# Ledger of designs, part 2: VH-VL binders against Vitellogenin-1 (vit-1)

Target 1, 170 residues: Vitellogenin-1 (vit-1), of Caenorhabditis elegans (p55155r1310to1479)
Amino acid sequence: SVCKVQKNQIRTFDDVLYNTPLTTCYSLIAKDCSEEPTFAVLSKKTEKNSEEMIIKVIRGEQEIVAQLQNEEIRVKVDGKKILSEDYSAHQIERLGESDIVIELPEGEVRFDGYTIKTQLPSYSRKNQLCGLCGNNDDESTNEFYTSDNTETKDIEEFHRSYLLKNEECE

## First folded at step 4 (VH-VL)

Design a12 (from c10 with heavy chain S101K T104Y; framework fv_cosibelimab)
Fold by ESMFold2-Fast, scan of step 4:
Structure a12 (fold): chain C 170 residues (1-170), chain A 119 residues (1-119), chain B 112 residues (1-112)
Amino acid sequence: as target 1 above (170 residues)
Amino acid sequence: EVQLVQSGAEVKKPGSSVKVSCKASGGTFSSYAISWVRQAPGQGLEWMGVIIPIFGKANYAQKFQGRVTITADESTSTAYMELSSLRSEDTAVYYCARGPKYRYTFDYWGQGTLVTVSS
Amino acid sequence: NFMLTQPHSVSESPGKTVTISCTRSSGSIASNFVQWYQQRPGSAPTTVIYEDYQRPSGVPDRFSGSIDSSSNSASLTISGLKTEDEADYYCQSYDSSNHYWVFGGGTKLTVL
């Protein structure tokens, strides 16, 4: 199963396509919402009217942040900038100047500054997906589940429930 | 409404390669996993590998590492499984299946392709 | 990595109830979903139970699944046994640590 975030649109793991511009605050894209979370994928816009994104991947206790800088992907692990020669030590693969793949415990995330592709092959019963990418339950419905696990048909309410407000959002 | 249609039976010599196709219709191809499962005559089911077409990346069972290659062509909604260095023990019906769906379930199966390896 | 062990064969009379077990060799049977497939001669498998105990549309309620953590096994139970239930049955689960889909060895059900 795959989720794609690009051009103010999200295609969920269950192949539902909807429009929801990201903000300058992180939104939860996909997460293992079980009692023992193993990963989370978050993203935000670099600025209000840009399609360029910053990605944050939390994998176990490790935090990976990647974004474009001078048309090249730059990566930080736990707040420290790393060079491309160190990527493999952190289960990160560089595909080109502006393309990387970050390995997840159960899948991977591909990022180029403008597109996020999250691939999650399968989950144990302990893993419950949540976030803007949906719950990967093979249901393509008009119903979305908020961070409180309540149903809504309002995309703005859905997005707002997964928005992390550490600062003023635009 | 989802259908997986596989290519026809093959007879191959030991040491050769075989490439089986699986064409999907009805429903989304790119975002669903396609697995390959084989069954030797009178034997059980054995998972070989899976591909998620949109990522172009395949994962294989360790037993088949180095001999199997699974690919997908999104433009034709077709998945392929190529098995090399064929042995008589590779004689089997090869199935493609969509899944895992509902996390671990294979929900739609192709009709199967008999591959016979004989001299 | 783990194995799923099933009895090679089981037989029972029409109208009776039969249970086919699927035992996981390591790790908890409850840690991953278990599916059951029915395969008639000359046919591809079809799903009769998914996610431990769910039935696909069209599968009669005579088919049920269960999980028993004490024996570390899953079971497929078929009540009101009919001649058309005669088939091979396979359990299947996922090894999330190794990314492998594990099938049981299969059980041949004979209705006599």
Scores: ipSAE 0.005, ipTM 0.452, lowest interface PAE 14.9, mean pLDDT 82

Design a13 (from c10 with heavy chain P100Y T104D; framework fv_cosibelimab)
Fold by ESMFold2-Fast, scan of step 4:
Structure a13 (fold): chain C 170 residues (1-170), chain A 119 residues (1-119), chain B 112 residues (1-112)
Amino acid sequence: as target 1 above (170 residues)
Amino acid sequence: EVQLVQSGAEVKKPGSSVKVSCKASGGTFSSYAISWVRQAPGQGLEWMGVIIPIFGKANYAQKFQGRVTITADESTSTAYMELSSLRSEDTAVYYCARGYSYRDTFDYWGQGTLVTVSS
Amino acid sequence: NFMLTQPHSVSESPGKTVTISCTRSSGSIASNFVQWYQQRPGSAPTTVIYEDYQRPSGVPDRFSGSIDSSSNSASLTISGLKTEDEADYYCQSYDSSNHYWVFGGGTKLTVL
């Protein structure tokens, strides 16, 4: 199961395609919403009218932030910028000139500065998923679930529930 | 501007519990770490624990494990620290502080909440 | 687990330079970032140095941080000392093995 985010469009783990305008505020893309969360993936636009994104991955107690700078992926781990030679020590791999793969406890996130691909195992009773990528329950006809676990058919309500809106972003 | 605003001073009896709040405004709440740090009169800073609100999971210093509970309410952008089984040694100013992650510097601090435990 | 040890107090005259050390008892000081916080009487702490030697916006360049792996210590140096620098200073670093933050005991800086 793969969720893909690019060009203001999201294809969920259950292969539901929808359009939603991404913002300069972080949105929760995918998260382990079990009683003991192990990861979360967040993303935002670098600026209002750009397709370029910043990704934030929380993995256990570790935080990874990646974005393009001068057409090269720059990676921070727990606030510290790291060089490509340090990537493997943090379970990060560079697969192409601008492609990185960040290992998750179950799965991985691939990022190139514009496209986010999150690949996770099929829905698990123990590791329930939430976020804009959906719940990975193999049922594409289900209603979307907001951040308070309420079913909705309104994409704007769905997106708004996972948008970390604040006074510094739009 | 980012602000962390804490609840007011409290006077408690030994054996009771206290719950201090920390309301964030002007910046991102859910994806930043909120730590709790205390300072007894004339003493140094002592870290108690941390929560990343979007995760909901808190980590605690061993000394406080079993007595401290840190929670967050994302809908109100408020973090809470509850300390139970209060002793006179728990008399301190309690601070909340924001960090980018569990391992990053604290960039904003609350004003502090004085908790006095006396009999 | 480790401790961060600071001198209890340091004193220096206005215009002079003072250095406050922060020594890690086990494991390398360089294995985790070191932060420095300033706390004036009656106030919450504020960050003066983060990530070993970075200075937040608004902190004068008189404040600098350094790491000395040979003595397993971090240092906060304040040059051109002013009376407003009088405060308690705390170092801080993360304990990766036990997953918690460690603070130094604090140093009272007196400007006489």
Scores: ipSAE 0.012, ipTM 0.590, lowest interface PAE 8.2, mean pLDDT 83

Design a21 (from c10 with heavy chain G27Y S31D; framework fv_cosibelimab)
Fold by ESMFold2-Fast, scan of step 4:
Structure a21 (fold): chain C 170 residues (1-170), chain A 119 residues (1-119), chain B 112 residues (1-112)
Amino acid sequence: as target 1 above (170 residues)
Amino acid sequence: EVQLVQSGAEVKKPGSSVKVSCKASGYTFSDYAISWVRQAPGQGLEWMGVIIPIFGKANYAQKFQGRVTITADESTSTAYMELSSLRSEDTAVYYCARGPSYRTTFDYWGQGTLVTVSS
Amino acid sequence: NFMLTQPHSVSESPGKTVTISCTRSSGSIASNFVQWYQQRPGSAPTTVIYEDYQRPSGVPDRFSGSIDSSSNSASLTISGLKTEDEADYYCQSYDSSNHYWVFGGGTKLTVL
């Protein structure tokens, strides 16, 4: 299963595609919403009028932040910038000059500054996922469950439920 | 499998209104948006608006705002496009198309309905 | 609030490759997915490319799409050109600020 975030659009794990522009506030893209969460993927725009994104991956106790800087991927782990030579020590791989893969407990996140792809094995995490990528339950008609697990027909309400708003963003 | 079947050609006088229908089959009607696109003779495609049945929302291109109304009847799996205050430049083939809503493309199109506006 | 500009016509010989451009007048072409539609005479349009470079089932792999941010344009490339490819081609993208779909002006492809 793959969830893709790109160009103001999200394709969910169940292959539902919808339009929802990200903001300068972090939105919860995908999360292990089981009793003991193992990861979360968040993203925001670098600027109001940009399609360039910043990704934040929380994996266990680690926080990984990646974004483009001068057309090259820059990665921070727990707030500290790391060099590409250190990526493998943090289960991060560089696929190209501007492409990285961050390993999850089951699956991976690929990021190039403009596209986020979260790939999970089809046999794992079904019905335990939440966020804008949906619940990966193999049912396209029930993808719009808010953060309090209420079904909604309003995409804006759906997105707002996963938006981490503060005074400095939006 | 998936079909969109539109109503037949119409000839209308300037100032009147026309209502074109688009009957959907082969899928769950409320799961997909229906868009309306027109094409004047020898001209390009022009998007008019969309209805998203699952959200009860319709949205229109600015050019048609105030004189186009797009509706849907889920009980009959039919979408409608009504255009009022017709002018000769509204002469065109009008298409319904499935999408977008959960998809970015218009993946199935109706056969088109020719609307001729003349005195 | 943007326009998508295409060449009015392109022509090429059978077996060769043709490329049709679609340029966005304001905002980044990369801001929203680009779709490509083929319309043969007397027919409704059909999708040949969606989401920049994806092909629907049944569309030959000689049709491909690409995005070039430096020229702010999308391109449809058709290789191994056949006479049956003669058609009008339209690009399309979404204006997320105004919530409406924008079509390019269309390109007439002639195979001669």
Scores: ipSAE 0.000, ipTM 0.446, lowest interface PAE 19.5, mean pLDDT 83

Design a24 (from c10 with heavy chain S31Y S101G; framework fv_cosibelimab)
Fold by ESMFold2-Fast, scan of step 4:
Order: sequence, then C-alpha cells, then structure tokens
Structure a24 (fold): chain C 170 residues (1-170), chain A 119 residues (1-119), chain B 112 residues (1-112)
Amino acid sequence: as target 1 above (170 residues)
Amino acid sequence: EVQLVQSGAEVKKPGSSVKVSCKASGGTFSYYAISWVRQAPGQGLEWMGVIIPIFGKANYAQKFQGRVTITADESTSTAYMELSSLRSEDTAVYYCARGPGYRTTFDYWGQGTLVTVSS
Amino acid sequence: NFMLTQPHSVSESPGKTVTISCTRSSGSIASNFVQWYQQRPGSAPTTVIYEDYQRPSGVPDRFSGSIDSSSNSASLTISGLKTEDEADYYCQSYDSSNHYWVFGGGTKLTVL
C-alpha cells in the first residue's frame, strides 16, 4: 500500500484518488497516530503556482528536510546539510539522479522534488494512521478522517484539518 | 515576525504546582519543537524538556521526569509547562524556546516567566 | 552523558578580541552542532551563533564560531569588542544518546 502526492492530487493508501489544492503551508501527509508516534511526513509547495514540493520527515527524534535547490536534491538532517556520501548513515538512499528514499521504522518515503510516495504496511485497526494519505486500514470507507478523528465526505474540510497554517504561508 | 509570549510571574507555596504558558505567533507552531529551559537566580541555563505539537509526545530531562509535564494546544498555538511538587530550589525564570526540530538550534526565545516558591 | 565546560569569566578592553571556549567531556565535539547564546542582564537569551559557525540575521560579523576537534572544543570569538557585548555566553549541544540538550555553565564577559 502506497500513498502518492503529486500535482494537487492524492492517492490514499486505500487507493482513493482526490484533488486538493496544496499550499505553501505544511500539510500533514501521513503520521503514526498511535500512543507512541514514530514518524510524521509533512509537505508544502515551494510557491503557490508550483508543483515543486518540500518534504519534512520526523522520524523518532530526527528531522529530515528535502527539497530541490539549483536542480539538485538538498537534504538536511537536524538542520545540517548532508552530502550524498553521508545518506546511508542516515538511512537515506539515492535511487538515480534526483530520487531519494527515506527509511521509516516500518516503510519508506520516496521523493524527487515533485512526487511523494509513502509506502507503509496495511494496519488491521482503523485510525492507526492519520493525515491526508488516509488510515491504511484496507477499507475504502474510512480514508477521510479529520485531525480530530471525525469522518467527513467534504474534501476541503478534510484537507483543512491537516493544514498547518500560519501568517507566513498561504 | 515570530514571537513567543509567556504568562506572567507567579508566587507559589512549596508542594503546589505551577503551569506556565507560551503562546506562539507570527510563525509555525505545530511542527516546530518547543523546549522549556529554566535559570535559577545567578545560575546557568538548564533544559527541562521539549514537545513537537503535531507529534504529541514530550521528552523530558531525567532530573525533571515525574514532576514536569509539557503539553501543547494547537488550536491556540500555546505550549504549557507544568511543574509539580514545587520546592524552594525550583525558584527560577522559566523560558520557552523554539527550534525547527528536536535536535536543532533554538531560533526564538520567550521573554521568561519568574516562578518564586516561598512559604 | 557529557558536560560542556566553559571558563567562568573572561575580560578584555574595548576594540580587542576575546575567545570563549566550550569543551566536551566525552564523545566528539564535532558529532553534534554547537550553538552560542548571548544573555544580557535582565533579558532572555538570544542566538549569536548556530550550527557551529552560522550567524543569524542581525548578528555582526565580528561574532564567529569554530570547532577544534584536537582539543574537543568549540569556540566563540568576538572581535572589535564593544561595551554592549557585556553578557553571559552559553554554548549548547545535543546529546543524541540520551535525547537531551546540554548547556555549558556560561561565561561572563566583562568589557572594561
């Protein structure tokens, strides 16, 4: 099960496709919403009219930020820019010119500056995951749970609940 | 600009609890790390703990584990630090500070809250 | 667990250069970023150096940071000293093994 974020479209872990206007504010894409969270994946657009994205992955105590800079992937771990030769030390792999894979405790995130693919195991319990990628419970009826765990059929309400808006973004 | 605004000074009796607030404005609250740091009169800086609001779980320094609780309310962009079983040695200025992640630099600091523990 | 050790105080005349050291007791000083905070009397700390040698906007270039792996220490250097530089200075680094921040004991800078 894979969630794909690209071109203002999200295909959830349970294979539901929907359109949502991504913004320059971070949105919560996927998160371990258990009692002891182990990861969170966030993303935002570089500019309002761009398809180019920035991702932030919080993995345990570690923060990883990746984006394109001068047509090349730039990766920062805990604020420090790392070179590709150091990627393996941080459980990050380069799969070609611009593709990277960030290992999660269970699964991975693949990113190329425009597409985010998050692959996680299927959970048998509903609402074990949260975020715009849905709950990965292998049931299509439960993908649209808001950040306060309320089911909705309104995509705008769903997206708004995971949008981390502040005064500096739009 | 980013500002962290803390609640006002408090005077507490030994054995009571104090809850200090830190309201963030102008910047991102939910995915930034909010740390709490204290400074006893004439002493240095001492880290107490941290929370990233969307991650939900706080981490604490060993010395304060069991007495400190750090929480966050994303709807009001406010972090809280509650210290229980107060002793005279807890008299200090308490600061909140923000960083991009758990292990990154503190880029903004609150103005501080003086907590005095006296009978 | 490690400690960051700073001199208790340093003093220097206006216009001169001062260097404040921050020595890590175990593990490499280079294994984690070092930050430097300035705290003037009655004020909250402010960042003067982050990530070993970076300056925040508004911090003059006479403030610089460095790492010396041979002595296992970080240093804050302030050139062209001004009376407004009088403050306590704290170094800070992260303990990845124990998941907490360590502060140095602080250095009182007197410009006289």
Scores: ipSAE 0.201, ipTM 0.743, lowest interface PAE 4.3, mean pLDDT 86

Design a26 (from c10 with heavy chain S31N P100V; framework fv_cosibelimab)
Fold by ESMFold2-Fast, scan of step 4:
Structure a26 (fold): chain C 170 residues (1-170), chain A 119 residues (1-119), chain B 112 residues (1-112)
Amino acid sequence: as target 1 above (170 residues)
Amino acid sequence: EVQLVQSGAEVKKPGSSVKVSCKASGGTFSNYAISWVRQAPGQGLEWMGVIIPIFGKANYAQKFQGRVTITADESTSTAYMELSSLRSEDTAVYYCARGVSYRTTFDYWGQGTLVTVSS
Amino acid sequence: NFMLTQPHSVSESPGKTVTISCTRSSGSIASNFVQWYQQRPGSAPTTVIYEDYQRPSGVPDRFSGSIDSSSNSASLTISGLKTEDEADYYCQSYDSSNHYWVFGGGTKLTVL
């Protein structure tokens, strides 16, 4: 199943579409919320009124950050810019001049600066997956679980629970 | 301006536990790695473990596995290191230090917390 | 599984240049970035070099880092020595296979 973040909208793994503009602070898009997390995907806007995003992927011990600069994807691993010739050594593939795929332990994230597509296998209803992409359990009523594992129908409360704290947001 | 402020000195008896705090201010907390490093009197630096709060996974040095627990409270921007079954050899200054990820340089350090283990 | 070995102490006169080595016991020194930390008595460590050769803002260019694959070592070089450079210096590198940080044993720099 696939979660898509684009144009201030999120289509969850369970195919629920909702509107929630990202901010200039990181929001947790998808994460392995098991007792031993293996990955997390975060994103933020480059500017308040832009649809352009920055993506951060944490997998194992690595941090990968990608964003557009001069209409070309730039990738940093652990804060250091890497060249495209080094992408495969970090399980990153360039599909086009501004389109990359970052491998996850079970799945992948595709990013082009404006769209995030996270593809993961289906999980049973066991608190395995959390974030704005939902829990991928094939039930639409579970799509708005906050970071406290509490169900809400308030999209703003849902998003706020996954915003990183102590950051000035626009 | 980022600051890491640690809790005050502790005197503990052998066999007890100690929990040291590290409060971050300035900038974001949840997406940075917080490592714990100790230094026994007159000795070198020894890494104990690390957590990225938003990720939630802690990694520990083998020497401390089973005795150390590193946690974080995102609501208070505070990381904690709890060390159990204290021995006299655990007498040390304990530092927290921040990195961008689990394996990047430590860019900010706490002031240190002296933990003395004596009878 | 690897160790980082530093000389216990080094000394040099003011105005001169000193080099502190950090040798990796197994695996390539170039496999992971090397950091250098300065610690003055009674103080927390501070970063003087990160990612092999980078200087944080505020660290003078008298401090430089290098990697020598032939000796499997990293080096911290301090030129134009000042008395304020007296401190313990620690190298550090990450063990990606075992997921832990390794510190060198530290080098006491005396400026006399």
Scores: ipSAE 0.361, ipTM 0.796, lowest interface PAE 3.6, mean pLDDT 88

Design a28 (from c10 with heavy chain V50R; framework fv_cosibelimab)
Fold by ESMFold2-Fast, scan of step 4:
Structure a28 (fold): chain C 170 residues (1-170), chain A 119 residues (1-119), chain B 112 residues (1-112)
Amino acid sequence: as target 1 above (170 residues)
Amino acid sequence: EVQLVQSGAEVKKPGSSVKVSCKASGGTFSSYAISWVRQAPGQGLEWMGRIIPIFGKANYAQKFQGRVTITADESTSTAYMELSSLRSEDTAVYYCARGPSYRTTFDYWGQGTLVTVSS
Amino acid sequence: NFMLTQPHSVSESPGKTVTISCTRSSGSIASNFVQWYQQRPGSAPTTVIYEDYQRPSGVPDRFSGSIDSSSNSASLTISGLKTEDEADYYCQSYDSSNHYWVFGGGTKLTVL
């Protein structure tokens, strides 16, 4: 299962497409919401009127941040800029000048500055996976569970529940 | 600019509990680690535990396991540290501190909260 | 579990150079970043060195950090020592095996 974030739209792991622009605040795209979380994927826009994104991946003890700078991907691991020759030491692969793959404990995230593709295995129980990408349980109605695990039909309420608003943004 | 602002000083009786707050502003709260560190009068810094708010789960130094609970409220950008079964040895200044990840610096510190345990 | 060991106190005259060591008891000092914090009486700690040798904005270049794998130690060096440098200094590193932050015992720097 693949979730795609691109051009103000999200296609969930359960193949539901909906329209929700990201903001300059981080939104939770996908997270291991089990009792022992192993990863989280977050993203925000570089500017409110841009389709260009910044991605943040947290896995185990590492924080990986990637974004475009002058049409080239720049990567930080734990706050430290790394060169492309060091990517493989951090389970990151460069597919091109502006295209990378970040390995997750189970799955991967592909990012090029404008598109996020997250591929993860299916989970057998609710709340095993949460965020804007849905719960990856092959049930389409489950995509609209908020961060408090309550169902909503309101896309704006759904997105707002996964928005990490603070004074740096908006 | 990131600022961590802690709640005011507390005086508690032995056997009671105390809950100290740490409100973050000016930075990303949910994806950064918030640690609690204490310092008894004339002593060094002692790490108690931390939470990454987006994970919702805290881990604790072994000395404090069973007595300390660290929580976070993402909607108010506030972290809390509750210490139960207070003893006179728990008299200390309690600090919160933020790091961008597990392996990077505590880049911002709260001003500290004095907790005095006396009968 | 590991410990970080610092000298309890160091002293030096104004204008001279002082070095404070931080020795890791088990595992490599280079396996995780080392930070250094300065704490003046009555104040919260502030960062003077992060990620082994980086200086935050506003920290003068008189402060430097280094790692010595042969002695399994990190060091904080303060050159051109000033009276205002008088403080307690703490090293810190992360224990990946136990998911703990570890502080050194602290070093009291006296400028005489």
Scores: ipSAE 0.014, ipTM 0.594, lowest interface PAE 6.9, mean pLDDT 84

Design a29 (from c10 with heavy chain S31D N59K; framework fv_cosibelimab)
Fold by ESMFold2-Fast, scan of step 4:
Structure a29 (fold): chain C 170 residues (1-170), chain A 119 residues (1-119), chain B 112 residues (1-112)
Amino acid sequence: as target 1 above (170 residues)
Amino acid sequence: EVQLVQSGAEVKKPGSSVKVSCKASGGTFSDYAISWVRQAPGQGLEWMGVIIPIFGKAKYAQKFQGRVTITADESTSTAYMELSSLRSEDTAVYYCARGPSYRTTFDYWGQGTLVTVSS
Amino acid sequence: NFMLTQPHSVSESPGKTVTISCTRSSGSIASNFVQWYQQRPGSAPTTVIYEDYQRPSGVPDRFSGSIDSSSNSASLTISGLKTEDEADYYCQSYDSSNHYWVFGGGTKLTVL
């Protein structure tokens, strides 16, 4: 199952397509919402009117942040910029100057500075997934589950429940 | 701009529990690591544990495992540290501190909460 | 498991330069970032150096950090000492094997 985020549009793991205005605040894209979380994928826009994204992946105790700088992906692991020679040591693969793959405990995230593709194995459908990518439950209904596990058909309510607010972002 | 504000000083009896709060304002709360660090009178800094609120699962230093519980309430941007079975040796100033991740520097600190354990 | 060892105290006159060391007992000092925190009497700690060499906004350039792999230590150097620099200084680094933070024992800097 694959979830794709780009241009204010999200295609969920269950192949539901919807539009939502992404912001300069981090949004929770996908997370292991089980009792022992193993990963979370967050993203935000670099600027209000940009399609360029910043991605943050938390896996285990490691934080990976990636974004474009001068048309090349810049990767930081736990706050430290790493060079492409070090990517494999952190389970990160470079596919091109602006394309990377970040390995998750069970799956991967592909990022090119604009598009985020999160791929999880099919058996993860029974896992307690949450976030804007949906719950990966093999049901393509127009019902979404907010961060407090409440059903909604209101995309704005759905998005707001996964938006990490702060004073500096909008 | 980013500020961590802790609850006030407490005096506790041996064997009781204390729960200290740390309210964050400015910046993002849920995706940042909130650590708890204590300092006994005239002693150095000692790390107790950490939570990233969006995960909801805390990690603890071995010394405090079983006695400390760290939690967070994302709706109020508040982290908590509860220490049980208090002993006089637990008399200390307790600090919360924020870092961008589990392994990154602490960029902001709370003002500290004095917990005195005496009978 | 490792320890970070600092001198208990250091003293120097105003205008002079002082260096505080932080030595890692096992594993490389360079394997994880080193931070330095300043704690003035009655105050919470504040960051003066992060990520080995970086200085937060508002910290004067008199404060600098360095890493010496040959001695397996980090150092905080304060030049042009001022009386307001009198404080306890703590180094800190992450233990990747145990998944927790280690603080040095602290160094009391006296400026007289």
Scores: ipSAE 0.383, ipTM 0.785, lowest interface PAE 3.2, mean pLDDT 87

Design d04 (from t07 with heavy chain S54R H105D; framework fv_retifanlimab)
Fold by ESMFold2-Fast, scan of step 4:
Structure d04 (fold): chain C 170 residues (1-170), chain A 120 residues (1-120), chain B 111 residues (1-111)
Amino acid sequence: as target 1 above (170 residues)
Amino acid sequence: QVQLVQSGAEVKKPGASVKVSCKASGYSFTSYYMNWVRQAPGQGLEWIGVINPRGGSTWLDQKFKDRVTITVDKSTSTAYMELSSLRSEDTAVYYCARLQYSYGDMFDYWGQGTLVTVSS
Amino acid sequence: EIVLTQSPATLSLSPGERATLSCRASQSVSRSGYSYMNWFQQKPGQPPKLLIHAASNRATGVPSRFSGSGSGTDFTLTISSLEPEDFAVYFCQQHSSWPLTFGGGTKVEIK
């Protein structure tokens, strides 16, 4: 039950691999789409042709942003930069100098600046997930459903439906 | 082993309809989109449309939308393309092609082709 | 619709020579480092075979002498040293916008 985002590719929770480049706008990678969402994972590129990413994890009302700075992960919680000694207080663990784990209500997100791995137990939220990591239905192998639950034949349209445009991001 | 086997050549008069079949084997039929593409003699390839065999949803090129119907029969793992109101310029080899979902829009297996000749 | 223009229409070469085939799109088929461009090889009496996907990724079983490059509107297929079996027609195909479109083809023939 892992969804991996790396090198302009996404491997979904159901092990479907497809190509969709992230942009400098946030894309919704995975979200609890139940009536009371508990988390969302979003990501964007640091710049147009880079494989380097920034992640944003929304956990309840808390916003966590992580990215590489000087080859080391920098973490902000609710807009405030935190030091590694404070990570455990925010359910964040450093596994290496540029590798962190962010705890989710029923799983975790691992990030190293270039790869995002979102792991959820297969028994918990399989049919309630939305975003680029899932189609809200584990029976839909060759189907892509947009954010309004419309089937599309087009990966670009699929991704665009989960793209959060603001101002002049690309 | 993945195979797409199409029906045999057809000769039709202008104004008639033709229905080409594509029988799939060696894989889960409903797990891949099925496309139809044609090629007139000595010409390039022209995309006609696509069907999702699981739900039957179809998407067609605008120029074919009023004349083409794409369907599937899940019990026989067969896709069909029916083209109506045939014109001489519809003379072409018609291919079915499986769409590899792992890379979105990559056609990984093709049928052998069905020649449709439209002549008076 | 996006129009793909392939050049040259015919390329006459001998075995062992390098082949360079061009495909130009009427508008960009790239976004954020990804290019929605595929290349196919077709021999007489046969259906097309996938050669390259996403502009530069070689399909399974395709020899290393085949390579793809380019982004935006300009794409190239290169065959570093032609083998006898490489004399065929090559088509580019975009999937950036609907409808899906193919180029007119480049015929690589023996000189």
Scores: ipSAE 0.007, ipTM 0.565, lowest interface PAE 9.9, mean pLDDT 84

